# VHH binders against Radiation response metalloprotease IrrE (irrE): the designs that were tried, part 5

Target 1, 256 residues: Radiation response metalloprotease IrrE (irrE), of Deinococcus deserti (c1cz84)
Amino acid sequence: PTALAAAKARMRELAASYGAGLPGRDTHSLMHGLDGITLTFMPMGQRDGAYDPEHHVILINSQVRPERQRFTLAHEISHALLLGDDDLLSDLHDEYEGDRLEQVIETLCNVGAAALLMPAELIDDLLTRFGPTGRALAELARRADVSATSALYALAERTAPPVIYAVCALSRQEDEGEGGGAKELTVRASSASAGVKYSLSAGTPVPDDHPAALALDTRLPLAQDSYVPFRSGRRMPAYVDAFPERQRVLVSFALP

## First folded at step 1 (VHH)

Design b7 (framework vhh_gefurulimab)
Fold by ESMFold2-Fast, scan of step 1:
Structure b7 (fold): chain B 256 residues (1-256), chain A 123 residues (1-123)
Amino acid sequence: as target 1 above (256 residues)
Amino acid sequence: EVQLVESGGGLVKPGGSLRLSCAASGRTFSSYAAAWFRQAPGKEREFVSAISSSGGTTYADSVKGRFTISRDNAKNSLYLQMNSLRAEDTAVYYCAAEYTVEFSGDSSRYDYWGQGTLVTVSS
């Protein structure tokens, strides 16, 4: 594997080990494994948070949404875990330097945050119970208390069958004059399982006759043979599972 | 899927003690977070205590210091030791489980429930 892939695997192991000792994944529970570190919420402008190892403090921006605060906390905890692992730090300093080293460390802390909040065991259980479906995506986001977008990337990574997942939501064109006024269903985020070479780009419109649009309109789950609506206009056959949730629809496209 | 069966409920005097058990079957229980909830007649379901798959615990303020939750993974069992019982503890007690490393006081997060066991605290 690449140096980065190996570092990501080690970071996931550190997160899993830390998580196994915790009573839960709420803000208070996440801090339970850290002795002598103080958690402080304060306005931080454009920054989400910071870990100060010198003063044993984790700072979280008080002006950010609660779910984002929790992801940021998991990210800062991952910094603390990484700094405590001499072998991983040594490997990173041997391979990277300067700005690239800082970028890799940030990437690893995001990997650690996701692994901490969405353990492999949770994802695998949901895939066993619900299959690679829009329902599984909804349940992962709910049980892990994360955004649908965060859940989507984690679910796709552990999905074995060829599947494209998407989070779709209504948007309004804000053009002045005659071009605006109708709400349009568009892809907000998408990720595919390993080995799938196709992707749905953010902003891709979903046709009114598509199962995803119908599921959102009716507020009822819908699963049927249909297609992947690529931005190019190409329609690839797929089994579509669409699960509506408030102003969104969570979709899986199972490929042949 | 996991199936849960509670036992150990009964009539006890104020200040007394009682131990509830919950037996799990179907899947390996050690991978589940588990919780105790209770419901008194005419009232909504109330969170009592939870234990994570790794053994971390949490308690409702009304029972903290009086009740102790524990698990025995070798026996696929969950327990609730109830001490210093009061009339207000009278309720049907439910065992709940979910395949997750997190526990919650929100009953909607649990997919697996037992049938309940009645605890009556009365003189």
Scores: ipSAE 0.000, ipTM 0.212, lowest interface PAE 14.9, mean pLDDT 84

Design b8 (framework vhh_gefurulimab)
Fold by ESMFold2-Fast, scan of step 1:
Structure b8 (fold): chain B 256 residues (1-256), chain A 125 residues (1-125)
Amino acid sequence: as target 1 above (256 residues)
Amino acid sequence: EVQLVESGGGLVKPGGSLRLSCAASGFTFSSYAAAWFRQAPGKEREFVSAIYSGGSTTYADSVKGRFTISRDNAKNSLYLQMNSLRAEDTAVYYCAADSGTYRIEYVSPYEYDYWGQGTLVTVSS
């Protein structure tokens, strides 16, 4: 195992321990395990939030959506949890320094945030119930009250079979002749289970005849044999499960 | 093999009545909340009515007083009695079930656990 993999595992343990003592995962409940830390919402421009250990303050940008605020809060709480773990902090300083250390800490705090809001037991329950499907992804985002993108990365990490998950949505394209642009279905985010060496890049177009496009057009879930539409033009056979949700479709590609 | 199968759709004149049925299989229907949604051509799916496992019901304002939702747990069935039908009621009607949602009528139509294929109701002539 790598040093980073060990640090991520420790961060998940810290998040699980913290989460076990909480009455819930709403903003108020998330703060319940932290004594003497003040939570303040304020405009922060391009910054989502900040944790100031010197003054015991967590700041959250008031001008972002509530689920993003809660993910940012969980991220800032993870900073506090990491700083409280002498062994983990010591290991990180032994292995990393400078900008690399700061990058690793940010990565770990995102891991902690995801683990806090989407516990392993929740993800494993959904995978047992629905399988590695677009519906499991939709249910995780809904129950944890997180973005589909956050849910997608967490679900992929816990998925054992070879699967690619994707969030696809209609995007507005500038079409100067049409006075406002046209909508095209593209991949917004994608992540694959641990053993999969393939990826779907953000911006990859999804063909109109693909099950994902059909599910969005009909507003009905659709599962069938089809393919992964790589940007390169390669069409890898896959069992596709597409779950439409308003103007987006949540997709899983089960690989052979 | 979880399924919800709608039936009873058809053509009916304004002011007429129609009863839709939904047959559930592959899960414990009695423990689920169940709902009817509808989608007119070119429109988003809209909530029509819901009935919770305990028997309490809720209705969209557009159908309140005209439609009645009911369930028969012994038959694993959901019903929608539609009276005083209007041209505006023309839509594909969908049966849906959900296990974990409080106030099912406020959940996104595409976040429900199970969905049927739909049955067409046309109010015309």
Scores: ipSAE 0.000, ipTM 0.089, lowest interface PAE 20.0, mean pLDDT 82

Design b9 (framework vhh_7zox_3)
Fold by ESMFold2-Fast, scan of step 1:
Structure b9 (fold): chain B 256 residues (1-256), chain A 121 residues (1-121)
Amino acid sequence: as target 1 above (256 residues)
Amino acid sequence: DVQLVESGGGLVQPGGSLRLSCVASGFTFSSYAMGWVRQAPGKGLEWVSDIYSGGSTGYADSVKGRFAISRDNAKNTLYLQMNRLKPEDTAVYYCARVEYRYEGGTSFDYAGQGTQVTVSS
């Protein structure tokens, strides 16, 4: 239990308390706990948003997908929640100074955003129903209306058995048959449950005969004994659960 | 206790120029990207420009070629040089610190009331 771990736990508690008072987690519902604040959408290029607590204005980039807009809103709400917790702020100031303090606050607001959009109760329910599987990952992303990557990190954090999760996708670059090569499936994002020392780096190729590749090719879920395809070429035995969705496959690797 | 104090606004004729300044305190200014956002009367907030710690700049299409963002890390100060001002540039201008998010993208935070820019004949 580090100072950061304690702060993250408190931030999740603040997000849960705020969320309990809301009618839902859509954009309109998220705003119900913030009195007098104005929410505005407009093009902002590569910027996700802005918040001015003095003027009660939140600006969200209109040119990003709705799930990213909601994450940005949840992040700005988390700033407001953190600012309202004197004990948490005192603990942070005791441990951190200057730029490091500001970085930790941003990290906590991302933790709060994830907790607000993906409550522990939702994640725990899905883990009870589906186990630590690619399907649980898909259902979390769908039900919370968040990116598969955001769902992956949140799910891994709540997963007790030793599991590696991965989002794998085909390259957008077309192979029009000129080279005769197979479509390249690579890891886009990966996270492991607590205590797991292994992870899959972004860009790791997934072999054509792997269950993840087969599930994507058939467009049917596939679960079987296989391996974790580390970039080094090492093959660690794992029970693989692969859930295909459009041009991606959501995978869990259950370790011994 | 991040503080950003804007100044340099005022009344100016169409075609005129103004230079806005923002003095930052409470953080290591040189390590952060900085930007400007504005809000016109009865309108929403609009991103204007930003500058990254390495000096790379970005501009809204509405101001590109007329505005220039710059920074002086020794003075913890951000600038916005506004040339060939138009009535539609009338707004409160806010200095903002750029915040990077783990999932990608950026956001801003603010300090103070901003600085009013009025462009009218």
Scores: ipSAE 0.000, ipTM 0.185, lowest interface PAE 14.3, mean pLDDT 82

Design c1 (framework vhh_gefurulimab)
Fold by ESMFold2-Fast, scan of step 1:
Structure c1 (fold): chain B 256 residues (1-256), chain A 123 residues (1-123)
Amino acid sequence: as target 1 above (256 residues)
Amino acid sequence: EVQLVESGGGLVKPGGSLRLSCAASGRTFSSYAAAWFRQAPGKEREFVSAISSSGGTTYADSVKGRFTISRDNAKNSLYLQMNSLRAEDTAVYYCAAESGYYDWGSSDEYDYWGQGTLVTVSS
């Protein structure tokens, strides 16, 4: 619990330090800070990648999607960074052993990958430019090339005003030609900024007349005073910013 | 984008075994981290197990040593081998996947969900 939280914080520091020296976050740029380590793409069957410290090589599966390759690269780089931190390794070996140690290391490398691809500076820039909005969430996911859910959590953690973020998508889709249609819009994922005591559970229905539903239906961003549609039926007043992307709508609820 | 369909649920006696399958359609499954979650009647959705895109696995303490998560990327499938089943394991089991990941134990990390398969452990 607290030991894992401390390890995650240290991993984020390692990722931030590494990232500060990079010209960008594309594949070539990510390798810029690793002296003496070679990046090789090759077929790897079921494995996404590997770090081989003996031969100073990072291997990435050539048969997976480019965005997955980039996340895997960030994960393997995090592995190299973690192995280079004697204090963190000592702390981990004092607390964990065997399979649990390996699982914690994998978790930390994912934390490092997320921190490397979604650095605090990027999140803060987007919050400055767009505010705590559905558009900021969309831009973070796009620029960092990560899932909307990963972006949502990272954005919420760095959002100061009281905001609930949500990713909403249609269920029970019916395709009857060019339009097709889903029967119900529901919350797929949600996270709130620090200090907010409310959240939207996955599966919470979003009414057809809500700004989020209208934005998805029209494929146009919509921002207006409305409400948070809690599953209980409670309607808390909020300024709603709904940004449609793909077959989903990315929503922020700014609380009073 | 990715459609997930679970199968393999059913009625099992305490101490028995079941193997759950999750079939993915759409984009190549190997591109995703994947997980199993469960929800018992009247309770919140609970993390069970996850497997990363790089093959690392993690388990909830309540199932560690009894359940094994695995994947077959050539078949776009995720599995959960459940051994030494207990009455407390009775729940609807959900398969989940996402194109990226942050903290595997959180349901918020998963973009794609199956409809669930019921597992009942009862004598």
Scores: ipSAE 0.000, ipTM 0.169, lowest interface PAE 12.7, mean pLDDT 80

Design c10 (framework vhh_7zox_3)
Fold by ESMFold2-Fast, scan of step 1:
Formats: sequence, structure tokens, C-alpha cells
Structure c10 (fold): chain B 256 residues (1-256), chain A 122 residues (1-122)
Amino acid sequence: as target 1 above (256 residues)
Amino acid sequence: DVQLVESGGGLVQPGGSLRLSCVASGFTFDDYAMGWVRQAPGKGLEWVSDIYSGGSTGYADSVKGRFAISRDNAKNTLYLQMNRLKPEDTAVYYCAKDSGYDFWSGYSLDYAGQGTQVTVSS
């Protein structure tokens, strides 16, 4: 595999091993596997958190939302796990340098955080019960107490059939220079299962007659044959499952 | 294999302009959406702009009206014209091929270039 794919797989293994020994995924339970490391909440300005291996401390910014604090804790724990794996760290230094190395490490720690908060067993159970659907995405976010965006990336990685997942929400966009503005449904985040060549980019508009838009407008789940609305104008046939929650709609596009 | 080579970064004063270029190879350039993502010091990856093969563009709210993305499919080159630069635009800018697998931007990090540093200092 590529170096990044191999590193992500190793990071998921580290998170799974750490998680298997924990009594739960709440803040207190997450710290259970770290001997000699203390958790401290304090104001940290623009930073969400930090892991200080010299002083054996994980710092979390006290002035961000609780959901973000918990994901940040899992991210900082992933830094500790990565630093404890000499082979992984050595492989990363062999492949990457400078700012790109730091970016890759941050990406891996987000992968680790997601794996820790959303164990494979939880994802696989939901896929068995609901299939690769917007409903499964909603249930994963709820049960794991994570953002829908975090949930969709984790769900996509465990989904075997060809599926594109998307989180869509209303935003204001202009109509190509007529000067007027209108609230428009756009993709906020998207990820596809392995083997799917395309995913919807953030900012992709969703037509107002699409099932995803209709589900959000009516506040009722809607599942039917339709299409993936690629920004290029290409329409790929798909079975669309759209699940509205609050001000967003969680969508799966099941491909043939 | 996919290769992306960025250029055009540098040090510029607030209110200045820079034009970033990205030369792509190893894939059919005009079949894919292309984009720019950036990472400011101490922050996560932020999507800046993208452009589809048909020319449709998108921009982050923070840069809309100041940045313009374009592509030259005959030259396999992506551009970002950056105007009215602010200290907040200081970041490493990455050219990326849209694969939908990257956690932050919907772009695969496997298909991001090495990046080009943009520093806006007052």
C-alpha cells in the first residue's frame, strides 16, 4: 500500500488496541489506559489542545464546545499512541519532511481519534442493522457523540458496497452574477467507500428537487432512486437515502 | 504516479498579491476536480477553493471575492490568483486532486503536492 494508507492502517490498529482495554468512551474512560499522563483543561487561545510528552500532560482548551473537547482529547491521545510506536514514527520520517510531515501526523491523529471514538464493532453493528444509509450515519454520530462529519469518514472506511456519504446544509450563494442571493443546500462534507472513484466536494450545490433537498424541506426521511449531483453537472444514477436532522440532511448514495 | 508541483509562494505585505501555480502529471488532468487547501501555523487543514473540469468554482467564505481559481487543461496547470492578502492568509498552500478521501477537505492527501509557503507580514 501507499505510505499514507499503511500509516492510517497502523494508526487504526493502535487505537483499536488502546480502546479494547477501556471501560467506555467518556472522558474518564478514555484516560484509563494512559499511565502517568494527566488531563488538564485550560484556556489555550487558538489551539484546541496539546500533548506534552516531556511533562506527561494532555491539555484541552477549556473555551471550546464539549463535543470538540472530547474529539480533541481522542486526537491528543492518538499523538501519544503514535509517539509510542517507533516503527510508525520512523516510517513517517523516512517518507515525509517539514510542514508535510506535521500535516500527515495531524491527519493520522484525526484517524486515530475517529477510530477510538467510533470502534469498528460499533460501525459494523450499525451497517448490519441499517445498511449503508443516512440513518446509519445519524445513529453513529448520536451513539458515539461525535459530529456528523467525523462519523461519515469513519462509516465510509468500513462500508463495503460502493457508497458516497454526504452531510448537506443550507448556505447563502449567489446565482452566477444576477446579484440576488438565495439560501441553497450545499455539501459540507463527503466521503466514499473504497473503490469509489469520486466523492462530492465541499460546496457542491444540491438541486432543490433532489431527494436530499426534499427531505430537509419536509423534515421527513426520503429514500428513492435518483442521482449523485456532481458539481461538473454529471448525474450518476444512485439509490439515495436522505435523513434530515435539525438543520442538516445526512445522505447516502448507493451505487450499482 | 500522480505528481503535483506548486510554485509562486513567498513573502508579501498586507494588501499585496501572489499567483500560485500547480503543474500536474501522472493522471488525466481534465477528468478531475482540482483544488487548493491550506494549513496555517497551529491550525488544521482548510479548504480554500476548487474548480471542476467544466469550470464551476467554489470558494471558502474567508477568501471569496479576493481569490480566483482557474485551470489550463492543455498545460495540466492549476492557478490561484490571490489578491488583497491579509496576515490571516499566511499558510502552506497545497494543490490537491479531488478523490474525496481526505478528512478535512474531501481531497486525498496522497494527491496533495509538497506545498508552497505564503507569508503575509506587516
Scores: ipSAE 0.000, ipTM 0.149, lowest interface PAE 14.2, mean pLDDT 81

Design c11 (framework vhh_7zox_3)
Fold by ESMFold2-Fast, scan of step 1:
Structure c11 (fold): chain B 256 residues (1-256), chain A 122 residues (1-122)
Amino acid sequence: as target 1 above (256 residues)
Amino acid sequence: DVQLVESGGGLVQPGGSLRLSCVASGFTFSSYAMGWVRQAPGKGLEWVSDIYSGGSTGYADSVKGRFAISRDNAKNTLYLQMNRLKPEDTAVYYCARGPEYDILTGYPFDYAGQGTQVTVSS
């Protein structure tokens, strides 16, 4: 495997080991493995959080949603886990340097956070129960208490069949210059299962007659043969499973 | 195998301009959509812009009117002209190869180049 793939696998192992000793994944439970560390919530502007190992403090932005706060905590815990693994750090310093090293570390801490909050066992159980569907994505986000975007990546990584997942939501149209305002359904995030080399670009419009748009409009789940609405206008045949939730729709595209 | 090499990043003041380049090899460049994605410190990947094999372009709302994407198929090179830069544009910028149908927004070291750092500060 690539050096990055190996590092990600090691981060997932570290997160699983840390999580195995915890009574749960709420804020109180997550801190059980960190003796002598102070957790403080405070306004932090555009920053989500920070970990200061020298002063033994984890700071979390008080002005963001609870789900994001908990993901940020798991991210900062992953920093501590990564810093404690001498072999992984040595491998990273051998392969990367400067700003690229910092970026890889941040990526690994997000991988660790996801693994900590969404254990493989939970994801596999949901895939067994619901299949690779928009509903499985919704259930993962709810049960793990994470954003749909965070759940999207984790679910796609563990999905074996060729599937594209997407989170789609209403947004304002560019043509507001006509004096009117209209909401257009667009892709907010997308990720594909292993082996699928493409996904939907953020901002891709979803046609009004697509199952995803119809499911959102009716507020009812809809599953049928249709297509992947690529931004280029290409239409790849797919079995579409669309699960509406509030102002968004969670979609899976099962590929032939 | 696919190789994408970015260049042109650096430090620039707010309101300034910068041009990124990406030299591609290991595939038929002219047949693929190409794009730019970026990652600010502590954030996920954000799609910035793409250009299809036929020349059609797309832009994220945050950069529309300020950035211009272009390609030179004879040189296997992708460009991003960045104008009126803001502190919020500070990120590592990655050249990405997309499928014929859409842009791929994978991890920087899986389907993109190594990236080039752009820092906008006074």
Scores: ipSAE 0.000, ipTM 0.146, lowest interface PAE 15.9, mean pLDDT 81

Design c12 (framework vhh_8emy_2)
Fold by ESMFold2-Fast, scan of step 1:
Formats: sequence, C-alpha cells, structure tokens
Structure c12 (fold): chain B 256 residues (1-256), chain A 123 residues (1-123)
Amino acid sequence: as target 1 above (256 residues)
Amino acid sequence: QVQLQESGGGLVQPGSSLRLSCAASGFTFSSYAMHWVRQAPGKGPEWVSSISGSGGSTNYATSVKGRFSISRDNPSKTLYLQMNSLRPEDSAVYYCAKDLYDYVWGSYEPDYRGQGTQVTVSS
C-alpha cells in the first residue's frame, strides 16, 4: 500500500520538477528538457509509443489522435525521468519483481504523465474557483487539453469533500432499433474522492428525468438537489452539478 | 511584465489566406518558444502551432498541418502565423502565448495575454 503511494508521490515530484523548466506543455515544449533524446513519429500499429533508453529515442504512433500522442509522449518522458532516479528505481526493484514490477512502472509513468499535463497547482486553482463541480472538470479537460476521463481521475484525487465525478455521454444502441439506433445516456467514466466508498460503473444508465440528462438535452448547466443513479437502482441523495459540453455532460455528485 | 498584442484577423471566404502577427514585449523574446492558440465560441482553447526560440523547429496541430506556417522575427520581437486554405472550422479568436501552460491555466487572467484577433471564415 504505502510503498506504491510513496512511489507515486515521488513520480509526481519528478514530473513537477521537469515541468517547471518547460516553456509549455505542447509536444515541442515537452521535449525541451530532454538532452540527447530524439522524438520520432511513425506508424506503430496498435502501440501508442515506446521509449528506447539504449538508443535514446522516443517513438510516438503517428496514426492516433494528437491528444493521445501528447499523453503518450508525457508517459514516455516519465519513463526517462524514472530511469534517471536511482533511489526510486532501487526502491521499486527491492519491493517488486517480474510482471508486477512492470505493471507498477507503467502505473507510475501514467501518474507522471497526468502530473506533467495537469499540475497540482492547476487543479487546486480550478477547485478554488469553481468548487468540486462539473464545470471544474470541464475547465480542467479544456485547459490541459486532455480527455475528460484523464481530467476526472486527476480532479478526484485532489478533491477533499465527498464527491463522485462522472463523464456521461449518449451511446448509440448497438442492438437493432426500430428504424435508426436509439441513443442512451450512460456513465462513460467515474471516480470518487478518497473518502467515498461508492462508485458509478461504466455503462450505468442515467434516467432521462435526471439533472444530467436535462442539462445535456437543454445544453444548459443545471445544479440542484437530486440523486446518484446507482446501477442497483438505489437513489442516494446528492447535490448534482451537471455541465453539458459537446455530446457529453460532466457531472459532480456532492454527498451530504 | 509580459505583453502580447495580436493583429491581422478578419472576415474571409473559404480558401482564403490571412497572416496573423503578435508583437511581444517584457521578456527576452528569442529565449522562449512561442505558440498560437485559438478559441472558438463555446469551445475551449485549442493549441495550433509552436516555434522554438531560434525558429529552428516548429510543430503543428494535425488539423492545420500543411495549411498553416508559424514563423518569427526576433529582432522585431514579432511572431507570425500564415494561414492558407482557410476553412469555416478555423473560425476563432487567435491568441499568441509565451507559455502554453500559463495561457491554459490563466486563460481568464487577461494581464498574461493579449485580447486576441478574430478570424471568421464564412460564405
């Protein structure tokens, strides 16, 4: 437990230190702090990217979305930062081995990537301005130019009050419709603040009379007392803040 | 105090060209990478292009690659964006930025950026 938490904290420190020296967080700026490492974009099939420390090369798949390329670059940079931290690397080898070690390293590099693209200072500023709300989630995703799902996990981690965040979007009915494929509003991703024992599973349907559905239908933000729509059918009271954006609605459920 | 002032926008027809300018002051211009960011009504900021301090390397968003060209004139402390083959979806307010993180984080703190220049591609 604590070993992983300590490693994650150290990875965030490495990312913050690296990021402080950068002119920005675009692809060019992210590479600014790396000496002797070349960045190459090429078709890589199903792989997002790779870091080759022996040849000092970072490879990024040219055939994925720019947003994914940038997150992958931040992930590969995190590999380089981790390999350069002798104490952290030694601690990981002492604690883990085999497949578990590889899993932990990948997890840490995702933590580093998120910290590099969404610094704690940015998240804390948005929480101060907007509170733990769907709007704060929307602003984080927008300002950091990351997926709403990536922003959601980062925001939840730094949220102190008991809150559940969710990204909800319309999905086309994949089974046969009666003439065109009906859309259903479902939870695409969810994460809760550290003290919350409740969760919303991906695929959970959101009732059409719920504030989140109404906000998406009207394209207007809506905040009111309502409930968390658990898959079980239980309706836990919560203050719901629903912020519609594009084809989705970003939601926070503040628990009493 | 960092100051950035954008200009060169306007209303143009699809397929047209525009050249945007950004006059910079308050920092050592040639020592910093510079960036163009755009924001359409109701949407968040979208990174468009970046250029290194020396002008030796450039990057572009996939949506503009091959159509837009970023350049700089360090003696005059001016950043440029040459926009060719403009499309309706390029309509936005264009901003120049010294630091993408600072711009993205402080997008509603106007003291850190210029007022932008409006580009409208219609009809």
Scores: ipSAE 0.000, ipTM 0.117, lowest interface PAE 17.1, mean pLDDT 81

Design c13 (framework vhh_8emy_2)
Fold by ESMFold2-Fast, scan of step 1:
Structure c13 (fold): chain B 256 residues (1-256), chain A 122 residues (1-122)
Amino acid sequence: as target 1 above (256 residues)
Amino acid sequence: QVQLQESGGGLVQPGSSLRLSCAASGFTFSDYAMHWVRQAPGKGPEWVSSISSSGGSTNYATSVKGRFSISRDNPSKTLYLQMNSLRPEDSAVYYCARETYYDSSGYEFDYRGQGTQVTVSS
């Protein structure tokens, strides 16, 4: 494996080990595994947070939403976990230096944060209960209290059957700066299970007669044989499971 | 319909400066970290610089640190790269790239533009 792939695997192990000892994944519970480290909330302007190993302090920006604070806390905890692993640090210093080393460390801390907030056991439980469906994606985002996009990537990584997941929303839902006109359903994010090389590009339009569009319009879940609406115009047959939630629809495409 | 459109490249002499722009549309620009990536003929893509969604944090490849400056204007949905003291080895097609909303790899991009050519002749 590449040095980065090995480091990510080790980071996931550290996060899983840390998480196993916690009473929960709320902000205060996340700190239970850290002895001698103080958590403090303060205005931090442009920064979401920081870990200061010299003074044993984790700082979280008080002026952002709770979900963002919690992800940032998990990220800063991952910094503390990484700094405590001599073998991982040694491997990173052997392979990287300067700006690259710093960026790789930040990447690993994002990997750790996701693993901490969305443990493999939670994902596997949801896949057992709901299957690889839009409903499973919605439940993961809700129960882990993370963005649908974060949940999407984590769920896809642990899905065994060939599935493409997508988060779709009306084209001007998120883009307040764009003018008027008819809103069109487009893909916001997509990720595929291991071994599937296909994914939907962000911005891909979803036809009005597609199950995903119908589910959003009716506000009712819809599951049926249909197709993956690739931007190229290619229509790959798939079993589509579409779960509407607020102004978005969470979709799984089960491939042949 | 995520779209990224780069501009500002050209043919310049060593030691010159250029400012690249990237106009973004089809998404909430202020929610995403942005990157500049370059690719010289016959070489793989090289990450150049990144900027956080708010513009408060910037990072640079060692090869350009101190010479290049990344910035963004969220109200106008525009990303910039100020390139100073250009060298022949900076010659490449420059792409702006959107990071995934959550990018666990740190270098994975879900979109990039068509690119703008920068040629630094010796």
Scores: ipSAE 0.000, ipTM 0.112, lowest interface PAE 15.3, mean pLDDT 82

Design c14 (framework vhh_gefurulimab)
Fold by ESMFold2-Fast, scan of step 1:
Structure c14 (fold): chain B 256 residues (1-256), chain A 123 residues (1-123)
Amino acid sequence: as target 1 above (256 residues)
Amino acid sequence: EVQLVESGGGLVKPGGSLRLSCAASGFTFSSYAAAWFRQAPGKEREFVSAISSSGGTTYADSVKGRFTISRDNAKNSLYLQMNSLRAEDTAVYYCAADYEGSYWGDYTSYDYWGQGTLVTVSS
């Protein structure tokens, strides 16, 4: 119904069509549909990448992880796909101008990147098999070979029931040898399904008696009635599904 | 419980080759990206190379064309093949593993680290 929703749908179609012709989704395979464009890796500071259509080059920051490089490559490929779709480009220029146009294009290229790496059919299959759970999130990240953060945003967007997803992890810094201090479990990333007005902010501490913390301690999945541990201290009732993997736990909070 | 153990370091002449290994245990290695970092005496730890869980690779400019990173998930192992070694490659080499959210150059964001293996390139 909205112009943005229509543009996102078209971007997903472009990504699906491009992806259908590829031998895989690794960095090398992603480039097979873009003859005449060179891929170059170089240090880019805080920038993830860039697409320069005039010089026919895609630049990817050599100093970020391969999973992030691959998402960035899919994002830059989405720029190329969008620029090649005259109808979509025309519709965007009719609706948006200046900085807003640039923001919408960036949003669409992220939508295209996610669709290319995590097709709707894959997400829907996982939701059918596992439900909107921490396990579905873990399986999506594994099968698509993307970060859990990328997977949770894509999964949340296709989840129909009211759910909050979260990736929670222990501190990465080693405690100094003195006394062998304690590490805290905190929310690293979170996203909610459509219509959910609640947010779980990054940095929120997870209590040690919470199912997410217990699942991490035991290294066994745990699903039970519990609560969403908002930063404010508010405890909203929810059915919690916690799936531990190494020093992280992938969590879904199913809301009434 | 969780460990990364490097091996294969040693003394080698300029122009020589060396292969480093890193054995992972206590976690699902195949789900992790893995990287090699190095630190020369009196210098900061620097990125060398990394490999994703899917096998995509990245190299620092100083080692491109000379070093090759690879992994064997069946053996829970990471490797670094170092060819055409130079005196400036002398350093303690560390392997590291990361699930997500790390930048290649941000060594503080990696989840797990080995204790290091010394590589000395000298005549």
Scores: ipSAE 0.000, ipTM 0.129, lowest interface PAE 16.2, mean pLDDT 82

